# VHH binders against Probable sulfurtransferase, part 13

Target 1, 337 residues: Probable sulfurtransferase, of Methanocaldococcus jannaschii (q57909)
Amino acid sequence: MVEINLRELKKYANPFFLTIRKDKILVNNKRMARLSRTKMDKIEEEFGIPVIYSKTYEYVSTKVGRFINKHKIIAPRDIVIVGLSGGKDSLLLLHLLEVYRRKYGIKLIAVTVDVNIGGIRPWKEDTEGVKLIKHHCEMLNVPHIILKNDLDVVELSEILTKHSKGMEFSPCFSCSVIKRHLLGKLAKEIAENENIPYEKVKLAYGHNLDDNSDTILANIFKGERLKFMRPLTRFKYNEVDYQSFKIPLEECIIIRPMLPILERDIIKALEECGIEYYKDKDMCPYSRDRGDSVRRRCHEILEKLEEEIPNIREMVVSSALKTVEYYSKNPYGEDNL

## First folded at step 1 (VHH)

Design d09 (framework vhh_7n9e_1)
Fold by ESMFold2-Fast, scan of step 1:
Structure d09 (fold): chain B 337 residues (1-337), chain A 122 residues (1-122)
Amino acid sequence: as target 1 above (337 residues)
Amino acid sequence: DVQLVESGGGLVQAGGSLRLSCAASGFTFSSYWMYWGRQAPGKGREWVSGISYSGSDTAYASSVKGRFTISRDNAKNTLYLQMNNLKPEDTALYYCATGFRDYEPYSAFDIWGQGTQVTVSS
């Protein structure tokens, strides 16, 4: 409710290592923030809000920070757009990026897409999920934009399906196309309005280590290339063109700051910090379902293998990265026994 | 063994109604999204409708919206499609299906039934 004065906070802690909310302060790195129990108590007394130390949040925040620096994911004065569905990944991501408003001078913008799914609008403004998103954006003092799409994603999936040899394209795919279209269009408009190059506006996605390792293993089981998600991807302009539909996909940059973080650590960090997130498996009829697919089965296989090989997910990703690097540098190559 | 067995198809006049059923066995029916699809003679398959595992959420293809109603009875492991105001263009083999949905948007339906024929005369 109360806006925290950074000058007063600096008397007790280094705000470059804190996530600052109106209702609480999260500790990104206790040592670097120069916090002791006495100083945390003084902050709580002065501002009337708790200072929450979570070992998991500190671990995640530190690992994300190193990953951002290693891969040059965020540059000073970038504008970063975070897509929020109310789920755990994007909400934690928004919290982890808050400190970069101070460290790198970035601007954060949160965006929710109100999609039309056969007349159902799971992300319309008055839903419980969107109310929760608004609450977190308000607490973090982050601008929140709701983009309303009137095109029925079910109708789009019907058109896409007609162009395949079978029923291959779900409304979920159509939804992702519409979201990518709208977010890319918004990024372009922001770059033009701020009179800055498009490379300064980044779309931040909450993909995590489980997502990446599951994808790699699924590609192996399907006999495909060892495809994997990268920390930063530059997408050129493209179009989805199906039977009178021409949907532009604007040139954009997508970043994935949480790519090295395990899903279980995301959940644990949110819970230890008291950050509520929406579990919405029944909200959207075409959202992520419970069940077995090649990728979901790979997720379960990797979970079981962690009992024998604790770092199996990191090893899967490392193998793919090393393979790409090796063949990129050695196009003619030599066998190594 | 997962089995999906459709029934309830037949010949009907334009403007008429039919109710299709799909009996599911061999899996925990109440834990999966269920779908209806159709294939017209000489055409590819197209999606018609879907329903959440609890039955609280439904979605429809634009061509059938307002005319078809999808429902389920988890106690009987049965999926239904109530078809009203049928048109000659609705003539097709109707399938029920369940898919193992994951985070990949390219996922196809994994399990399909054999289908039940619906013929709408002009």
Scores: ipSAE 0.000, ipTM 0.147, lowest interface PAE 18.2, mean pLDDT 80

Design d10 (framework vhh_ozoralizumab_d1)
Fold by ESMFold2-Fast, scan of step 1:
Structure d10 (fold): chain B 337 residues (1-337), chain A 123 residues (1-123)
Amino acid sequence: as target 1 above (337 residues)
Amino acid sequence: EVQLVESGGGLVQPGGSLRLSCAASGFTFSDYGMYWVRQAPGKGLEWVSEISWSGGSTKYPDSVKGRFTISRDNAKNTLYLQMNSLRPEDTAVYYCAKGHLEYRSTPYYFDYRGQGTLVTVSS
């Protein structure tokens, strides 16, 4: 497979609205790409690869594009690091961000963290999941980095639990800490090596609308503050420090471009585009067994309510955002019927 | 298919200069860091220079620092090594290497190197 010459492709389509792979082209917006049935056929004839139109992929890519623009989460010439677990969310995110190499001139880097989980390495380089990740990175022509962690996340979770104030930390939580540590360290190294500001390097997470609404509802049921995931979060330097060890968490920016997208639409888009993925539970023995039980219950509750209120997840997120904004501006408020 | 083709090697006198070139194909050159590495007769592989994907950062070992300059032209998919004040101990086969950023304990993070170009520094 030869890499597609953008000048030749521009004869038929606007590449600012296409996701370009070595083996296929995905249509982000058919009208804006200026594609017709005839032009799609001509592209297939000239380049020898299929042009795949999925209404769901178009819907998702359009909504993500509006979200990125509304919240200004990606700036021209940013470097964007995408964490890839082989799961549906991060793989779709990688495909959705490909077009921004042209639209905003960003650099995409894919990263997989080979975590040590009780001596088991679900993201070891020679696993089927990592081979699939490498395949997608190769097709999208995206550099892929594997970060190997030696610290056992099971041991870390036991240490964190033992020395907390009665809190219990799962291996999944410890795994997230290690991934954040390694990705943050990489982001810092890239910024320093390229001699650019830290604000130019973004860590892109594949969190979706289900994740956000589940988090909000779970916090309500736990009697916690209305914490929710934001489109862009800046982390200041911090350390996880328990007993005789420290885990530095470098200053970084986390972005969540797929935050407004429903999980079912992510799955449908991947299926319609023929993009293969692994579910996290197939990669990691703890992802199913040690998940937050309250979040799982909230997911189930919202799934059932969607039958009666199709936009329930959007309503939950909208309510939380409006409420936090209202009370931050009007702490004492005025309630009217 | 990743391909790296080195050129510019040859016989040069001590104190002379050479410019090595590496033509890259089969990957998006501008997205990867690149390396020059060398292997002297009867010795192991030695890192010579490193350049980031943008060209914004370069690194050198003390053995060549101040004498060698790595550069790249992302528009032409070409990597360069300008070698000045050459010494007999610089005699080696020089390889262009594609970076593959894996966290490893070794100083070399590359997954491919070309066939090499011979540099002989001799009077």
Scores: ipSAE 0.000, ipTM 0.281, lowest interface PAE 13.4, mean pLDDT 82

Design d11 (framework vhh_brivekimig_d4)
Fold by ESMFold2-Fast, scan of step 1:
Structure d11 (fold): chain B 337 residues (1-337), chain A 122 residues (1-122)
Amino acid sequence: as target 1 above (337 residues)
Amino acid sequence: EVQLVESGGGVVQPGGSLRLSCAASGFTFSSYAMSWVRQAPGKGPEWVSSISTSGGSTLYADSVKGRFTISRDNSKNTLYLQMNSLRPEDTALYYCARPYEKWFGDSTLDYSSQGTLVTVSS
């Protein structure tokens, strides 16, 4: 497999608006890349790989780029760690961030966490899902690291549930805590080894608009605080307590570049670009056995309502943001109506 | 640099006992939960036992429950595994680890310990 010579590619296109792989080129913005059908054909003839134009990928890439700029999510020379489970969200995110190696001079690192789920390891190095992750990382020329956890996630969840105040916690919750622990620890280690400030290493999560709106609605139905995900969050050091066990969560910066993107557009972009991915159910055998959650039901409710109110998910998120902003300024009501 | 040094392995007959030790340095030992992991010849790693920061809570794999006891001495920065009623299936290289360890071919960031070999044979 041959790497594309950027000097030669620049004769035909602006590589600041392309996602470059060893096996194909994806178009982030056709106009800004200065591409025509004729130029795309010439690139295919000269380099022997296809140039794939997807309206959906262009839409998503442009929206994510504007979101990154608006919220200052990525700075020049940042190191960005992308957690890869083989699922649609993180794989699309990895592809969308590739161009920032040129635009902002960032370094990309892909990480998969090999978790122990009741003795089963869905992300063990020799599984088909991890082989697919490795394939995409190789095509994008991104370093891939596998972090191994040996504690049984199922047993940790049973401990937390047993000592909870009447709540039941799923293995997926404990799994997310373990992944956050390992990724935060890795980010700290990378910052130390590269001799850069901790603020320059960011953990990139593939949370999308569906995730955010589902979370808000679920919190409403549970009578909990109106919590929502932000584009960039700095987490201070904390510990998760499984009775006598303490799992450290290192200080880290989490970014969510795909937060304004609908799940359906993520799937469509991957399909139009020919990027293969695994569904959650294929990677984690326990995903079905969790049972129905309020969050899943909220997803279904919003999906149904979207047929009648196309921007319902944007409105849910907007309402939460406006409410938080309003009451932060006017905790006891308005002074001037 | 984080360093974990295992010791106490050896050759024993079925039904015998061994006590493994792990000397930790380069980090605040009392602030981390610790684990024992083993790898039998030709097999992948298998989690054996974990202990909380204070030593007040312990977890065991079903295969060793009732036979093995994990403990720690925070004043000595040392982790222990008391292994009783040993079986041929317990034959493995035993590793001392913080519960969430890195595992990858990047040797510059790989802090994997050398382990201690336990052989149970007749």
Scores: ipSAE 0.000, ipTM 0.124, lowest interface PAE 19.4, mean pLDDT 80

Design d12 (framework vhh_7zox_3)
Fold by ESMFold2-Fast, scan of step 1:
Structure d12 (fold): chain B 337 residues (1-337), chain A 121 residues (1-121)
Amino acid sequence: as target 1 above (337 residues)
Amino acid sequence: DVQLVESGGGLVQPGGSLRLSCVASGFTFSRYDMGWVRQAPGKGLEWVSDIYSGGSTGYADSVKGRFAISRDNAKNTLYLQMNRLKPEDTAVYYCAKELYSTWGHDEYDYAGQGTQVTVSS
């Protein structure tokens, strides 16, 4: 591992298009970084670390950059909190956001929530998963905070199920509520301590295109409102009341920079860049794959249909967005079928 | 042809002061937001400060109250006044033109060659 001297690096490349780690450099945009194979070789020789060019990482970086600009997801001097579970989505997101410390002058903070799941703690500080998270944060030189929660996620899921009039909620849902509570509380504390508006502190989630399209299709199958995830969501203060207790959800901004990226491209980018991650199933018995059978079936359906309609996930999201936009402006619409 | 030339770095004792300068050419300086970023040994890149074309300033928490960014549009020069320097401020400091990522812009951000600041007793 070698500390990168930005002054020396600048001789060969524009660092505003690179993801800089102590052990390797990833290329966000080869053309904009002004890299040739010769220059990459010179960087490797001078610094003693590899320069990794991945077609997929470049594709993903470029698409995320355009998405951030299009939707004004990140502003200069924002503080961005990335929740890290050791999984593929949040780790890739952390890597993609590293360059914005230079481009936008943002502060990056990585946070892991040490949740209590039936008395066990998969994200306890000394676990293998958290050691991997710490390794990546150290390589990217990003501050890492561990938030400890003592409320039992399994007990929460049992209370939710008892209250639900016949629906069964997984511990995964309860875990997401606890994480949202703790991250929102941290964001509020940071905004107050820095004396800045809450809009300047963003919670960055690694939701991807598969997540969004799966959610839309699942909502259709459940007969629920056509809800979808937005690039930037402003949440007002709320409390989740489960009769015997309530969980405060602080006012916050959630951003989803990877929302236009396919899950397969996330995996491919990480693999091509040599970035190790924990699979969700290895971290928690109640991973997302086990939590919602309708959502999982929708994922399988869309995955199969991609063979016939390669852009089907984009089309699902586009259709929902266009329909909501249309009827918000034209409540009565047209029936010219 | 955008060019940024940093100067003013050097070796200084803890508690001392340095003033960094960045002379810009090849663009209309007064129109652009300018800033400073740094890279310390053993650490990643850190945004230090910026100043908008309109004069609004921002500072990293680590330097707030000790550093002051300013600009002289008549001289196309950006300054960073660094006071009460600490060993932790040891870094290469880079002048940057418009820290906003614009992906589709022809000329949106450019960092100069940098200037070394070493705070050592």
Scores: ipSAE 0.000, ipTM 0.152, lowest interface PAE 19.4, mean pLDDT 81

Design d13 (framework vhh_gefurulimab)
Fold by ESMFold2-Fast, scan of step 1:
Structure d13 (fold): chain B 337 residues (1-337), chain A 123 residues (1-123)
Amino acid sequence: as target 1 above (337 residues)
Amino acid sequence: EVQLVESGGGLVKPGGSLRLSCAASGRTFSSYAAAWFRQAPGKEREFVSAITSGGDTTYADSVKGRFTISRDNAKNSLYLQMNSLRAEDTAVYYCAASWYEPKLYDSSAYDYWGQGTLVTVSS
């Protein structure tokens, strides 16, 4: 209920290595925060809230921090928009990015898109999922915006499929297109209002290592281009552009800080820190688990293969990246099978 | 908890080079954002360069390409390598650190300051 006074907290710990909520403090790096049991006890006594140390949260925070630095995906004074669907990934991402308000001086904005899916609105403001999102945003002192879209995602999928002549578009694809369009439009508006370059406003997505490896394997089995998600993506063209139909995408920057994190570590970190989340599959009938059967099967295949090859998901992503990079530089290179 | 002591200032000719050092006393300098500010005679204090705890750097337009900020966390030290010095660079240079305020260009955001070191660029 009460805001944490950063000046007072500074007497006990370095807040550059903490995730600060109104109801609890999470430890991003115990050593760098300069925390001991005695200091944690003093913080709990002074502020009346628990200090939670999770080994998994520390591991994830450290790995994400190194990934952000390695790929330079967040710069000082960036504005970062986090798309929240109420799922585990985006909620953990919001918590992991909180500390960058202090480290890099970023502004954090949480956005939920209230999409129309066949007449149902899974992210309508009065749903249990959105109430939980609002609770977390309030605890983290992050502004929350809800963007309403009236275009039926199912109708859009049918239109895109018909106009593409030979391509099939799922409602999930159309939903992602609408969300990116609205978030990109918001990012442009913020850049104009703040009088800063559009490259300073970044859309952060909670894609993880499972998502990336599942996507790569699914693309292989579908005979599609070997596509993988990148830590930072720059769009400078229409996302959807067909002869008789197009959806423009404003120039925007997408970042994926959790790409190196396994889904099981995301779940474990949230559980150890006592952060509640809502499962998307219970909210949306077209969720990834039910809509894309090939990707779901790929997830199951990789999960089984992890028993024999524990780092198989990293290997899949590494192989795809190295192969694309190699042939982009050496289109007539040697084939040593 | 942190004390900053600058060194390396002095008289240098236009076009010359000078390296400023800032020694931090205290257990964990690596946790701090650090910056260089300067104040020329009769002027307000102005931002020169900053470095975050993660190593990201920012420079004022007037010094880009000429000055380089760096840190050595093992030695609890901050450096400013100044090349191609001009008469307009004449100022007292201050080392500053903040362990929780992230607005690197804003002098009011810094909690700890050194005593300053004078740099004179003159023939």
Scores: ipSAE 0.000, ipTM 0.099, lowest interface PAE 19.5, mean pLDDT 80

Design d14 (framework vhh_8cml_1)
Fold by ESMFold2-Fast, scan of step 1:
Structure d14 (fold): chain B 337 residues (1-337), chain A 125 residues (1-125)
Amino acid sequence: as target 1 above (337 residues)
Amino acid sequence: EVQLVESGGGLVQPGGSLRLSCAASGFTFSSYAMGWFRQAPGQEREFVALISGSGGYTDYSDSAKGRFTISRDNAKNTVYLQMNSLKPEDTGVYFCAAHPFYGSDWRSPTEYDYWGQGTQVTVSS
């Protein structure tokens, strides 16, 4: 609640490694911030707000930072649009990216898509979830935009399923298609208004290591080509094309800074930092991708195997990435089937 | 136990030729890309050439392109470097190294899993 003077804070810490909120200060890197328990206590005494250090948050923040640098997914002065659902992933991502406003001079914009799901609007402006999103955006001084869509995602999923050969498209799949289309259109409009190349405007998604490993295993079990989420993706095609129903994906750049982070570490970081979020099941009548039972079963399989092989999710992703890289450089390899 | 053993180095006059060999054991040879690096007196190791596990892809440094040819015999677990039109600047210790071919830049020495002990190549009159 108190306006913190960065000059006063500098006598105790390097504020570059702190995320300053109105109700608390989050420590991104204790050592780099030059903090000790004594200094954190002095800051709390002087400014009257808690200083939160979470070892898990520091681990996550550091790993995300290394991942961003390794894959060059954010460049200086980029505009980064964060899609906020009120869920754990997108909210933690917003907090993690806040430090890049200082580090890279990026501009952050938060966007919520108010989708129509069978007449239900879980992300309507006056819902508790969207109010929580607005609270986070206010605390971090991030502009928030709400995009309204009137196309019924349930109706869309029924039409797609009717025209498929035994495939069912879930409302969650149709919802993701509509959200990506609207976010891509917004990114293009922002690039034009700011008179910058569209490659400078990036859509940041909160996909995590669980999401990626689940997707890889599901594609294998479905006999589909090995598809996985990349740190940076350029889209230039229609996501859905079924006769009378075409939802074009505008050319856009999608980034996934949290891809190397386990879901359990996201939850733990949020809990230790006191960052409030809404569970997807509370905001949406569909708790997960209900129409993709294979992906859900893969999640369950990997969660069970993780008890025996703690790094199994990392190995699944690593194997897929290394294999694709190998064959892109050596299409005539001995193991090429 | 992984072993890489280089041979074929020696003294040669400018314009001459040498063929280096590297015999590998203790790992699945065909699953690794094989590279050649050299280290001149008082300098760091520099990339010379690479060949993929199947032999389908090769890469050369600018100084080696057109003069050197890398090849491999997977049945014999051996990689070769045919060096033609040798120059005094080619003088150095030549190292054979195994790269997983997936992951980072194969032109960086730090990305290689296994290294030989090197063979001396001297180009002088």
Scores: ipSAE 0.000, ipTM 0.092, lowest interface PAE 22.4, mean pLDDT 80

Design d15 (framework vhh_7n9e_1)
Fold by ESMFold2-Fast, scan of step 1:
Structure d15 (fold): chain B 337 residues (1-337), chain A 125 residues (1-125)
Amino acid sequence: as target 1 above (337 residues)
Amino acid sequence: DVQLVESGGGLVQAGGSLRLSCAASGFTFSDYYMYWGRQAPGKGREWVSGISGSGGSTAYASSVKGRFTISRDNAKNTLYLQMNNLKPEDTALYYCAKDTPYYRWEGSDYAMDYWGQGTQVTVSS
């Protein structure tokens, strides 16, 4: 498929408000792109590809753009690495970030981690899921890297459990640790090879509003500190250390541009834009059964409560943020707080 | 230009021993976790053992725990696997690998191969 000439496209629209693919154009903001139905028709006529207007994609793109600006998540000339599992979150994130190659001059890189799960490789290069990821990367003209790791995450979870003094670790936990390790190492290598500060290389995660509110509620139910995901987190060097085995976690910056977006809006945007994705359960045998059961229960609770309180997830996150801010300034508060 | 070259395999009787070596080049060997894997005929690859960059931490698959010992000599850029009390079930092609995974650019000619040809170990009954 033909690569779109930006100079020609500028005759009809502002490409700073479009997601450009070889097979279609998605509208991030119709008004800001200066599009009318007539101009969309002219683009389709000249370039031979459809212009897809989705009200949901516009809503999501606009909200993500405001969130990026508010929290200074992406800076000009940053290198942004997106981890792609073939699932809905990371694929939509990749599409939403495409426009920042123009707006901020970023380099966008897609990465898939080919993990060994009990001898099974759901993200092996020749799988249907990875072929779909490659298709989307090709259409978006984004470089795609596959990182292969042979350490069996099932064996790793067995080793960690054996050395944990009675705690049990799932293969999903081990998989998460390995992916974070590999992506952090790649970010460090890229910063060194490009001779730029590590702060210029960011790992973009597809965490959404459901993820954040689920995490907060789960921490409450577990009696743990009220930890929540932030738009941008700077991680210091760390290790997963259970005596016989150490996995280094390099210092890195993780960004979460979709943090204010509801999972249902992610699904709707993908469907309205005709973007095919793989469900996590179809790629990994452990995605449902081996996940954090308390977090999954919290997801179900909040989903049911949304019928009565539509903004409940936003209220949960808002409460946590306001409470942290309040007690950082007023550690003893007022009487009767 | 990462290269890993395995050696030391051969035919051995059950209960015997072999020491495998992996000569590494093209990267700073001491900075990377290394491991040994194996692949028996008609089966997928399985992880056997791993060792940290300093050599201070090691891990083993349950099937080889207590029989195999992984070690490294960072001055020689060499990884070792000492295999004792070998069983017919240990028959496989053995290969070493760098923790930093195989890297391939889609849309470029850049690729790194993290596997050597391997070294064959055959254990007779």
Scores: ipSAE 0.000, ipTM 0.128, lowest interface PAE 18.0, mean pLDDT 80

Design d16 (framework vhh_brivekimig_d4)
Fold by ESMFold2-Fast, scan of step 1:
Structure d16 (fold): chain B 337 residues (1-337), chain A 125 residues (1-125)
Amino acid sequence: as target 1 above (337 residues)
Amino acid sequence: EVQLVESGGGVVQPGGSLRLSCAASGFTFSSYDMSWVRQAPGKGPEWVSSISGSGGSTLYADSVKGRFTISRDNSKNTLYLQMNSLRPEDTALYYCARGEKYYPSDWSGTYFDYSSQGTLVTVSS
């Protein structure tokens, strides 16, 4: 496998619009990269690896790039941590962020959390899913770190449930709390060690348009506040102190660059680019696919309604955002509401 | 496929010494800056030291400057880290990493390929 010399590649294309791997080059924006069929052929001849043009990958990359710029999600010289589970969302996100090492001079770090789930470790280093994560990190030349957590998420979920007043917390919820805590702690330590402002270290999550619209609809059906995901959020980890269990309050900056992207476009982009991924259902007995039944039904409802209203997921998100904006400016409402 | 295999870790008392080695394969070793990165238990990764492809330039983190020496043997595709005057705070998994600069004008564009294995260094009395 040939290591690509960036200086030589610049003779044929603008590398600020390419995702560069050791085994292939993906085209983020053909026009901006100044690529033609002739130039792509020359790159393949010179470096001995394919240049893959996917209309879906270009569409997704362009939309994500516009979203990042519109919402100021990533700033020059940021450190961006991507949590990798081996699933489709985080792997595509890793590929989409690769180009920002050149465009914005970011430092990109991939992290997998090896959680203890009743003695089972779905993200243990020798699993097929983690081997696949390591393969993609190596191809993209991205440092990969595995954080081992020994706190049993099943025990934590039992403790949280016993101390709640009528609420039941799943192992999936406890797992999410532990992962976010560890990633937030890592982000804080990196900022302190590098002597840079806290806001320069960002945790990137692969939440997509389906996730956001599903969440909004589920909250409506549950009669709860509209909890929707934003492109950039300062997240506070809840302090938990139950006898032998104490998870301190941590703060982190969470970014969601793929928030405007449909799940089907994520799958299509990965398939067209030949990027392998593991399905979440195969990695954990308590996968999110078996959690929150209301959210899952909302996903199915919106998927069915897309046949009649192609933009329904975007409309659901737009409605929630417009409503919050309206009442923020007009807390008492108006007659023509 | 790029492979970096670390060795030489172990248990030492404060003030002791260790030499770490990293055997590299799958790329033209002499063409790349190489680095050592460590991760202490429960902490984030910390860059320790870097050496240029030719071996003519070296850089060190302030926490190890004067105590650690980075070197390389391009004929053997091997990177070394000589660690002297070890302290309990040096306890960590040490990773051999391939360094690259995307922005030639500054250090902020540098990134690393970590070995997933690492080599454990424990400094305890």
Scores: ipSAE 0.000, ipTM 0.102, lowest interface PAE 21.2, mean pLDDT 79

